# VHH binders against E3 ubiquitin-protein ligase UPL5 (UPL5), part 38

Target 1, 342 residues: E3 ubiquitin-protein ligase UPL5 (UPL5), of Arabidopsis thaliana (Mouse-ear cress) (q9su29r532to873)
Amino acid sequence: SPEALHGGLFMEFKNEEATGPGVLREWFYLVCQEIFNPKNTLFLRSADDFRRFSPNPASKVDPLHPDFFEFTGRVIALALMHKVQVGVLFDRVFFLQLAGLKISLEDIKDTDRIMYNSCKQILEMDPEFFDSNAGLGLTFVLETEELGKRDTIELCPDGKLKAVNSKNRKQYVDLLIERRFATPILEQVKQFSRGFTDMLSHSVPPRSFFKRLYLEDLDGMLRGGENPISIDDWKAHTEYNGFKETDRQIDWFWKILKKMTEEEQRSILFFWTSNKFVPVEGFRGLSSKLYIYRLYEANDRLPLSHTCFYRLCIPRYPTITLMEQRLRLIAQDHVSSSFGKW
Short names: E, the ipSAE of ESMFold2; O, the ipSAE of OpenDDE; V2, 0.75 times the mean of E and O plus 0.25 times the DockQ between their complexes.

## First folded at step 17 (VHH; framework vhh_7b18_3)

Design q5 (from p2 with A33Y V100T; at its last look DockQ between E and O 0.49; V2 from the best seeds 0.53)
Fold by OpenDDE, look of step 17:
Structure q5 (fold): chain B 342 residues (1-342), chain A 123 residues (1-123)
Amino acid sequence: as target 1 above (342 residues)
Amino acid sequence: QVQLVETGGGLVQPGGSLRLSCAASGFTFSSYYMGWARQVPGKGLEWVSDISSGGTTYYQDSVKGRFTISRDNAKSTVYLQMNSLKPEDTAVYYCAREITYDSWGLRYTFDYWGQGTQVTVSS
């Protein structure tokens, strides 16, 4: 239950019986990865930005899907409350709906470029030309084709009988956008919002929360910085125990990281901290500095991490080659991810 | 049920010593890493020390040479001997159990905590 989750998280922060902050961070990330997995069909990726998600209108078909959206709302709220970047971005339309804001033509530009262009043409066409051509034969209807079934949806009462002209084309476009992008996900938005609100203090309506934000703000909260991980920033926020900064192992470590792909770097970070992403502020935005400790065991063993306190334990590897091999191994997903106690 | 009970906290003068004890129950003590963390009011948790099941010890730099972590598996107890205490060591000290939660046993987290014991170092 939401209450149980909230309680559990709260207990963790009070150093009571808990699963541990490292595990919780990872849990948020992994759960979100699953929720927003395209295979689950709860959410759709934007055509223009696959990192951005919106509710799948088709999800309404499954009576259990609303519960998922409520759950998602809760998870996202909790993630935000705990300042965990889960790496998910919302589509602008979805964001606007959460904020209770009207969707404008410009707002759908990245969501549906074809429709955007079409609507833009309608609006920008010479009025006389538009009217002389009977409003291009448009009436206040939306034609949809889903699974081979064509449907005509009236945008207003008797919309089928209402011709679009230069005077009402603005209204037509507004209604079209609303019907196409807002209406289909209305229930999902409501469910999400409900879940979201359940986790926040009753004093702040979810709409108010989102309304106070720009999409970019939310992006920053959910995913952190858009830029690649700065190794320099990472290094600047790392302290050493059992190693000197001038030790060859430390030098090797950072050299290896610099050579890694972004994904590998993130995997190392995740292994290290249970954070996949870095806050917008960079590494300074994390709850603590990162630490590299010398592991006084066999010099060929794999690194260890204590994720609660951002501690990475590394043996005094004799060669850079060995270090690289070991680091690359822990960067693999099957090593860096937990089986989940959740 | 996992239980961790800390004892040994108190008021001590700078340069003094305290020995914290953590009595564990409800699990196979000898199989787990045990650790200590501390928290100053208004600040986050700070790792202090931990000890592996095999007895390997690790320390935060700030306490290295002053604090000694040990364990008695027969008594299911972990200890933190704190010597040369400083005012900056003032905090609530928590005992915690560490677990591995990855398939390779490489990632560790604290999953259970005691209620904590107050350590105050003041002249």
Scores: ipSAE 0.651, ipTM 0.863, lowest interface PAE 0.5, mean pLDDT 89
Fold by ESMFold2, look of step 17:
Structure q5 (fold): chain B 342 residues (1-342), chain A 123 residues (1-123)
Amino acid sequence: as target 1 above (342 residues)
Amino acid sequence: QVQLVETGGGLVQPGGSLRLSCAASGFTFSSYYMGWARQVPGKGLEWVSDISSGGTTYYQDSVKGRFTISRDNAKSTVYLQMNSLKPEDTAVYYCAREITYDSWGLRYTFDYWGQGTQVTVSS
């Protein structure tokens, strides 16, 4: 809810103290998880690409929504500046809006398949057949439902009276796309862009930044490398202290990690490093190697970590079963969430 | 607000010594673990040493016997005495405050860092 976002998410970031990289990575991830949670009504997942987010037009009901989108723009800019992958993907239409680019029919293919198919049919229908059927009865109108209310929006002056025909159907589709996808989120895009600019040099406008990228470039910057995480790459970038690479415990560790779900693997990485996601170039893109240190205390205790140094400390567990049980405990979402409230 | 200020860096010959100091303010110094880290040219961030609120010390293997961390709670200051310095010790050295993320005490981090002080060991 907006009240939860106001109270629990908005810790002031204006503190000029030298905050450590582990705390920053933790903060970026946790804040983005809350911002992009669909239950908070700021963003929606795209219906035809469930991984991607777009501003929720209905968020305008909350009078604080401009502040929330401005804050989100600041968070994203800072994450990019600090090279922190926060695990979000933007819808292509939202990305194009940020870049100041016009939305074409092909751009909505994965955002709204139904409208894409309908518009494509309208444009490709035989002109004589289309005109003989009175342009399928279409006029320059968009029917919408906003906040439970059905509305009719004229796409141009006297649009209700302007019949669609084979000569003007391209104009009709262009206006329809603009009013369906661009117009409803104009304010949210504007506020996001203002927040984004606050964190960047005044010589580089937000549209110029996004315009220089392909969407795939931004995906890499915000999500990191492709799924799933490469366990072989992880292992290749891990060094040991108090263990030999050939020790049974090291073999067990990587076998267990390979068996875990992707979410469990990301939880272990987060516990270890405060990184939930790996850069596009893999583990070589992290600021240092990862480390597994031996604990010389009781051989059955839970792992420890020091996230600034990418250090995981484990005892010499006597069995693979015990190691697995301990690793799965630190991978639990509930336990991880409790640990993240500082 | 938390502030950490390092002093004592500089250029030194191999085999030489330096003493780093870190003046802390804005928090109850005696209640926190403190530590030193270094950023080595061409490499990432490395842990060097930490010291508990009760005075227990811990060291990276490569500096054991050469470096000594200490603290003076009355002056809110942590020190790193570095002896028998090697070219490999060349780095920017940071003083930092240590916390845990969790109530179980499993996940540690340095939350506030000083500005760093350059230590250069060369002939």
Scores: ipSAE 0.423, ipTM 0.775, lowest interface PAE 1.8, mean pLDDT 83
ESMFold2 (binder alone), look of step 17: mean pLDDT 84; pTM 0.835

Design q6 (from p2 with I99F V100T; at its last look DockQ between E and O 0.43; V2 from the best seeds 0.00; counts 0 for: pae E 2.5 > 2)
Fold by ESMFold2, look of step 17:
Structure q6 (fold): chain B 342 residues (1-342), chain A 123 residues (1-123)
Amino acid sequence: as target 1 above (342 residues)
Amino acid sequence: QVQLVETGGGLVQPGGSLRLSCAASGFTFSSYAMGWARQVPGKGLEWVSDISSGGTTYYQDSVKGRFTISRDNAKSTVYLQMNSLKPEDTAVYYCAREFTYDSWGLRYTFDYWGQGTQVTVSS
């Protein structure tokens, strides 16, 4: 089960970070699927963008949550260093906290639409009308609910006694955003950053790394592109051993791939390379070219792959029909026996 | 803890010979296929040779007939005998353990690598 593997996978991942390149890619994908599994309560999907994750403020109920966030930081740093797309996206607020940047009102728009709209109204209301209505009765407090318990947090010293008005409403909104979105995950961000920094070589703190990026850049690094695979680009980045580009088997191979569904094409790519996704820049973004090697011993054997060399080994199949049958079998077998997502 | 240690690299003239050794520890050596790869200057990492747990050998075309991989399960050691060396064989040579992802043996990779040993072929 996913939960039974969580602790064991953590220990195995720690051992595997000392291994060579051939196993690292597939296990990163599995480890990240487990870390970001909602059952583990470390991360939540964002309410207004279900694809994105943010630290769960309630994760602090688990005494080990600091260690898990530090571990997650290490995993993400290693994935970035090895250019492994792990298929996760971060919420904008979490990204900004990692970058050490101030969270603005516009930054929470997709994290909490209701809060965004309310704060925008407060800031845009006519100043004279706002002041004449006692600042809507607002003071420098934040009402919170944590684990079913309501609490009132003062945003500044004696905040319960400080009325919001047109002159200080910007400060109010800034403090409100900080206390609602930044402060609750401060420890998780700190531990993640600690683990992330420990994996980077020399003098690249998390803030420096993330400050150099737009969120879209990080998305590309962690998830990769979801565009259909370009068979022409794939072919252009493939070399051959034991076959010539003009051999009929090579022509058959690309024709079959072009006929396959997008899911089948991704399964062949995964079988061949252990990559779930093509980089945003296409096959040029992979760490090496791909290779098709000839198997000499049997003309009807299933394909083999040596994934750390991006090597697919196929025999000189006598017919296109046999080649197609064998390729579709490994595509379907990969789907049925893969550790990939459901 | 898996450990692989290569020895036997060095400088040789074209046409010369070297024998690389790889001492393995921390796993049941006789149960694993083993291999050699090399990092060629100005090129990428490339596969050289594999040997199955049962002793079956496989070679890259460019080294067939010149290189011989062998293993001694009693000593937990893999060897690469390199004869008729060419300048193109200049590289850092790595010993590696093979890992198979699936029970059918269709997908594999090298999961543990040695530190590498330099082989330089120059006259």
Scores: ipSAE 0.381, ipTM 0.761, lowest interface PAE 2.5, mean pLDDT 81
Fold by OpenDDE, look of step 17:
Structure q6 (fold): chain B 342 residues (1-342), chain A 123 residues (1-123)
Amino acid sequence: as target 1 above (342 residues)
Amino acid sequence: QVQLVETGGGLVQPGGSLRLSCAASGFTFSSYAMGWARQVPGKGLEWVSDISSGGTTYYQDSVKGRFTISRDNAKSTVYLQMNSLKPEDTAVYYCAREFTYDSWGLRYTFDYWGQGTQVTVSS
């Protein structure tokens, strides 16, 4: 039950008789990665930003899918509550729907650039020209084509008989947008919202929560900062044990990280902390400082981490080359992430 | 069932000593690293020390030189000798089992915790 899950997670996060916080952080991330995996077809990626997701309208046809959206709502809520950046962004339309807000033309810009441009042209066209051309032959209908099947949906009663003109084109566009982007995912939004609400400690309606936010705020909550990871900030929030800051291994470590791709850096962070992303505040926003500890074992072994306490243990590597090799190895996804062992 | 039971906490004056014990059961003790963490009310959990299955010890900087972690595999017990205690050491101390949860055995977490034992250092 949602209550049981909520209680269990809280107990675990409080570090009582449960799994450590590191595992939980990772769980949120991995679960979200799976939920929002395009292969699962629950969510669709935005055309303009693949990081942003919206419910797949087609998902409603599967009787089991409602449960998934409710579950997703719960997971996202819990992630937010525990300030875990899961790395998923919501499409603006989806966000607005969650907030119970009307979708404007500008709101669909990133969701559907083609439709945005088309609607914009309709609205910005000279009125006389528009009318003289019979409103481009438009009526208050949405034409859809799915799997080769064409369907005509009236946007209003007798919409097929209602011509679009310069006076009613705004209404036309509004209705079109609503029907195209809001209506198809209405059920999924409801399900998501239900799950989301179930996890809230207080009877705060989901709509109220989202209405208090700008999309960018939510982005920050879900993914953290938009900027690349600052190595300097990372360093500033890292302490050393068994190493001196001036040790060559420490110097090598940071040099290697600086040379890494953003993805590799994130993998190292994940390996280290079970955080894939850094809060909007930067490393200061993390639950604790990061620590590099000397590993007093073979000097060629791989680093290990204690994710609950943000400890990275590294041997005193004899060469930068070896260190780099080892760090790059742990930066690989299959090494940096845990699978199914919770 | 995994169980960890801490003992040895109490009130001590600054500069004093305490020895915490953690009796473990329900798992092969010798195969796991063990650790200690502490928590001050209203603050986050803080790592104190851990000891590998092989006996390698690690300490937080603030306790280094003062605290000693040890283990007795025959007794399935991990110890924390705390010397030169300071008021800042006042906390609930938890024993925990370290668990590797990745396929490579490189990432560790505390997966089971004891109930904790209160350590109070005050004059």
Scores: ipSAE 0.706, ipTM 0.890, lowest interface PAE 0.5, mean pLDDT 89
ESMFold2 (binder alone), look of step 17: mean pLDDT 84; pTM 0.845

Design q7 (from p2 with D50E; at its last look DockQ between E and O 0.54; V2 from the best seeds 0.55)
Fold by OpenDDE, look of step 17:
Structure q7 (fold): chain B 342 residues (1-342), chain A 123 residues (1-123)
Amino acid sequence: as target 1 above (342 residues)
Amino acid sequence: QVQLVETGGGLVQPGGSLRLSCAASGFTFSSYAMGWARQVPGKGLEWVSEISSGGTTYYQDSVKGRFTISRDNAKSTVYLQMNSLKPEDTAVYYCAREIVYDSWGLRYTFDYWGQGTQVTVSS
């Protein structure tokens, strides 16, 4: 059960090699960044949403790639189990495949808008008109062009001889969608699922896990909240040591954060906690409160963090300008790759 | 393999004392900062104390003045002397190794943990 996937991070570590939560959080994020890096060509970004990924159909050509997808499945499962938001979004088609669900026309809307529109036109066209125009000359084939090579794939036996008409056009579209979006990544999905399953209890098949979710649910699990980071929420879940809440440095700190871009804010969060993203429920969903500690060193030193305990150590900066400069340096230097535009 | 083994936990009355020990192996002990954290079931992990490789000590405010962290590099052991214990100190106490894991030396974390030792303060 999904609930079984969610155990206390620390408790789970006890059963495994004792690794620190801070390191693990960062590891999940970084590994996923590499896995889903477009440069690695394992996954492709969706055309309409660069934050969403699907397996690269071409990846099946490399005999070593199956291992990567299995590994990816394991990593993602593990991330979910540990409630770590890695910032990855899955393409709807990919999600549906994982769930073992049929892909509908509507499901490909964001995956391939062109094909969506084309298929929609086919389906919505007046039947008489469609038939009078010989089904637009369509037959039960998928035409593909790769690297200048045209290929015709029959969608059914003797599909090249089967004309599309108003009566069978739905079937045509269904087959077309399946062949275009499901079939090409079937092996990758299987491999991913295998890896994913390896991390789950034997009682919960991966398909069942995904089938119980909406895509948005998965999004929340993997990415966290869709909303920008709430500074107020952040502040509300932060405690101070060596500082008073009323100290000017604290005031400056939050003012500076509020002025930062979302990316910078996330970088600060990552620096602070090894979390790049906040859970759907906000900062309350984190394993602990955040802490700002006074650093009793040189007042011009850069902040430091203890990520395992969500502790940020800040000198008592003499000016807001200095604080801002230092925080921005932290934000810049610790900016990690992102999966897309947020 | 890095191993941390805590000992010294137990039941003690309020106002009592315990000394926790953490025996470390599998790494150059003297090169690492060590720390103690505690966790109450159902609650989050709480930092308690830390001692740098150089011997600088840090404490959570709630334990400051009552707890003392020390280390014996020759024995590869870190200690936590807990005095004036309070019921609120009841928790599983974990020993952990601290590392710097960024290139700038700005980010710290506990990467290895012991199995923990139960400390119960009750009348």
Scores: ipSAE 0.612, ipTM 0.864, lowest interface PAE 0.6, mean pLDDT 89
Fold by ESMFold2, look of step 17:
Structure q7 (fold): chain B 342 residues (1-342), chain A 123 residues (1-123)
Amino acid sequence: as target 1 above (342 residues)
Amino acid sequence: QVQLVETGGGLVQPGGSLRLSCAASGFTFSSYAMGWARQVPGKGLEWVSEISSGGTTYYQDSVKGRFTISRDNAKSTVYLQMNSLKPEDTAVYYCAREIVYDSWGLRYTFDYWGQGTQVTVSS
């Protein structure tokens, strides 16, 4: 709800240096999951790459949208400073805007394939044919529709009266791309950048940071390594207390985990460590080894964890079937109930 | 505002003793479990000991028998008595508050930490 967004999960941690690393990792993930949830109208998935997000131009209907984008900038900067992967991928156009770089036709290919193809045809059409057909009747305008109302935006002064021809079609496409993709999110980019700069001591503009990266570098910093998670790497970075690596329960554990879906595997990792994503280096990039500890309680209880120390605690389950049932329960039931009472 | 302040660190010879104190404020101290962790050079963050709100104590195997955790609810203070110190105990020691942060009571963490106190065990 709007009240929850204002007073709940978005509370700024004043003493993040005093805040435990497990709580901090969990907060970054949960806050980003809420910010980038399309139902909250702040960000949209790109039409032709559903993994990636861009600011929603229509977010302006919420009078608090500048505060939310500024907050998002602070959260992203903090996550980068703490080297926490939050599972977010930015659209190429949004990334270029943050970097202060021009948006080319090729840059919009995965943002809006229909616009890409249309502009490509305009630029590649035979010049003599294009001109002899009055530039297909095109003028320097962008046609939009909002709330069922069709609007025309002039790309330059008197754009409705300026015909497109083979000599100026590159200018037309450049202005069209800018007005369609850059201008509508200008305020959101500005607010994000302001919040981002706040966390970098107000003296380091975000354009300097983003200009030094390719998009794929940022993907690694925010999303982490490639999917799927390597179970062999996970096992190689796990130590045991109260179990030996050769115990049948340990063999069962890794066999069950290998059979799980990627979503279930990530939920187990999150339950265990408050990390949803693995660094690009793999498990060796985490701050410590992972641990499986034996619980000396009833053989059928649910697992426990201590996320600061990457500890998963399980009893000596009597059967692989029981172990699997318990692990699948924590993979599905606990993701949504993170953060108990503070 | 939750605040934890460690004191009592210092330099000791192998076999020596130190007593760490952690003064707590900003919460109902008697209602929370408290713990100690240490940042060991080259090993990262390591759990050391915990004491429940009811006074039950837990220790990592490597310190069991040598370290004793205790609490004084009247003074809102948790202590770590460290005896028979070894060079491998050299670390920054942190006091922390423990919570359970899921509704099923399954996921534990230290949510607030002190700034730490240096313990150095050297010949």
Scores: ipSAE 0.498, ipTM 0.821, lowest interface PAE 1.5, mean pLDDT 83
ESMFold2 (binder alone), look of step 17: mean pLDDT 83; pTM 0.835

Design q8 (from p8 with E98Q; at its last look DockQ between E and O 0.02; V2 from the best seeds 0.00; counts 0 for: pae O 5.6 > 2, placed apart)
Fold by ESMFold2, look of step 17:
Structure q8 (fold): chain B 342 residues (1-342), chain A 123 residues (1-123)
Amino acid sequence: as target 1 above (342 residues)
Amino acid sequence: QVQLVETGGGLVQPGGSLRLSCAASGFTFSSYAMGWARQVPGKGLEWVSDIDSGGTTYYQDSVKGRFTISRDNAKSTVYLQMNSLKPEDTAVYYCARQIVYDSWGLRYTFDYWGQGTQVTVSS
């Protein structure tokens, strides 16, 4: 929530070198969950790809928005340096602006499908038919609506007087895209880039870093693999203490996990390791193997974890039904129990 | 400002003993569990032992019976007595503070770590 940003999570980490890896991973994830929370109005989900985020042009209403975007840039840079997947995907337009690259029509396909289709039709219409129809009555103008008020923006000098025709329609589309998608977030991109650069050890401009990547590369760095979590890979990277791999409880554990939803599986992984996401190379990309330890105290208690060492501690549950109930409880009830969010 | 400072490392022959100390400051020491971890060359970070605020101790299997963790709340210090040392105990040893960071008391982590002290077991 906005109160969490002002009351706690906005605080910059001090003594990073002394901070344990479990705490650090959890902090990056929780801070990003708060920053990209729609209630905070800093970022918006893309209309035609709900998974992706772009700066909210209206965030300028908050006087602190430059600080928040600069802070976000620092957090993202630190997460990349520490190889922590925070579960964030950026909109292609936002990525291209960070890279200092021109936005093409094909780049907005998943950002705004309606405008993509309209512009594509304009560009592909027969030139003589287009010109005979007075360019569909178009001029170099973009209509905007903010806070219920409509306005007209000229895309170039005297744009209201410049008719679109078959010879200049590419220019029209290019300007329309720039004014619609890039111009409104220029300041937010600038502040994000400033914060990102502050965390780099070299004098590497943010544009140079992002320009060397495809968007899919950044997706892997920030979210990890797009495939569902591989339970077989998870199991192959898990060792046991107090259980044998052949014990019925171990068989039950993996059966339960396999039938859980992806979000439940990620919640279990987070409870276990403070990693919500698996690296693009799978569980081999984590810093160590995972461990399941037996608790000897009682056979019905909730699981425990020690996240720095990727340790999940469970009792020898007497039934699969009890194990499933306990695991589903941990998967659902712990999504909001982490520090920094309480 | 939480600080943890380890001392007592060094070179020792197999079968020898060392006692590590960790001086803590910047927090209410008696209220926290404390622990030791080690960075083993080629194997990474490994849990060794912890001791809760009430004095209950826990050990990984490979050190059980050879290592003893203890604490002195009056001195804000945690100790690791290491006996019958083996070459595989060679590592940088870190002292750390433990917290529980969920409302149900189920998730544990070492939140602050010292800078470490080298222990080398060889002839």
Scores: ipSAE 0.440, ipTM 0.790, lowest interface PAE 1.8, mean pLDDT 83
Fold by OpenDDE, look of step 17:
Structure q8 (fold): chain B 342 residues (1-342), chain A 123 residues (1-123)
Amino acid sequence: as target 1 above (342 residues)
Amino acid sequence: QVQLVETGGGLVQPGGSLRLSCAASGFTFSSYAMGWARQVPGKGLEWVSDIDSGGTTYYQDSVKGRFTISRDNAKSTVYLQMNSLKPEDTAVYYCARQIVYDSWGLRYTFDYWGQGTQVTVSS
């Protein structure tokens, strides 16, 4: 029950020995990856940023989908409560709807550039010119074409009979934007909000929560910092056991990481901590310091991790080549965990 | 019972070639990665080469271009072709089976080793 979730979460993977906070973090990330997987068609990625998601209007067709959006709301709320950066970003329109805010023309600029430009032209056109040209023949309707079928949706009562002119064009644009971007996902937003609310205290309505935030704030909460991972910051927040900082293996380790792509670095971080992303404040924002432990086993073994303790266990590799090869294997194996690459 | 038996070692002159073989038994050979390591007396074990179950190969830098690892699943055998041998290659060469240590995160380690075969490169 939702109430039971307020008491804390204990996660355990089936057939795995690992338990605790690390497992929980990993669970959030994996669940979100599944929820926001384009293959599941619950959410759509924004055209301008594949990291950003909005509800799929088509999801209304499936009677089971409401439950999924409610569940998603709960998961996201819990992730936020536990300060887990799941790496998912919301589309601006979706965010605004969650906040109960009106969608402005500027808000759709990146969502639909074509419509933005069109609406902007309508609004900025000389009034006399606009009126002399019969409002470009526009009426208060939205024309949609789906699968070759044209549909006309009235934006207001008898909208098909109401001509757009210089005096009412603002209203026209507002209604157009609302109908195009807000109305289609209204139910999903409601369902999401319900789930989200279930995880919050009764004193904080979901709308109030989102209304207090800028989109960038939410981004920071869900994905953390947008900047590349700082290797120096990473290193500064790492302690060593069984290694000296001056050991060649440690030097090799950081050199290798520095040469890695951001994606590879994130994969290593995830392997290490079950965090894919770093908080906005950097590594200092993590629940603990990171630790590199010497693994006293075969020197050809892959690294091990104890994510609950942010512990990475590394053999005393005899060569940088071997270390690099092993680390890259780890990075490669965990590459599939990135959002935007499905 | 898992068994790994190395053969093919011996004495060669610098610039010479040897082909090591490791006959595996007691497990489904095709499902496991295999590797070679070497050890000089008094020194630690040194990784030489790996081949995964899919046939992808990995080499230590010092042997790249000279050594070739391969496998024959039908014969349950892994091979190490060593060309252009150098005195520095002198060691006991061990065959090992590589397994997934943890299913979550695909971590591997060697769990079984052969008895080793001596390779001596000397003029």
Scores: ipSAE 0.027, ipTM 0.272, lowest interface PAE 5.6, mean pLDDT 84
ESMFold2 (binder alone), look of step 17: mean pLDDT 85; pTM 0.847

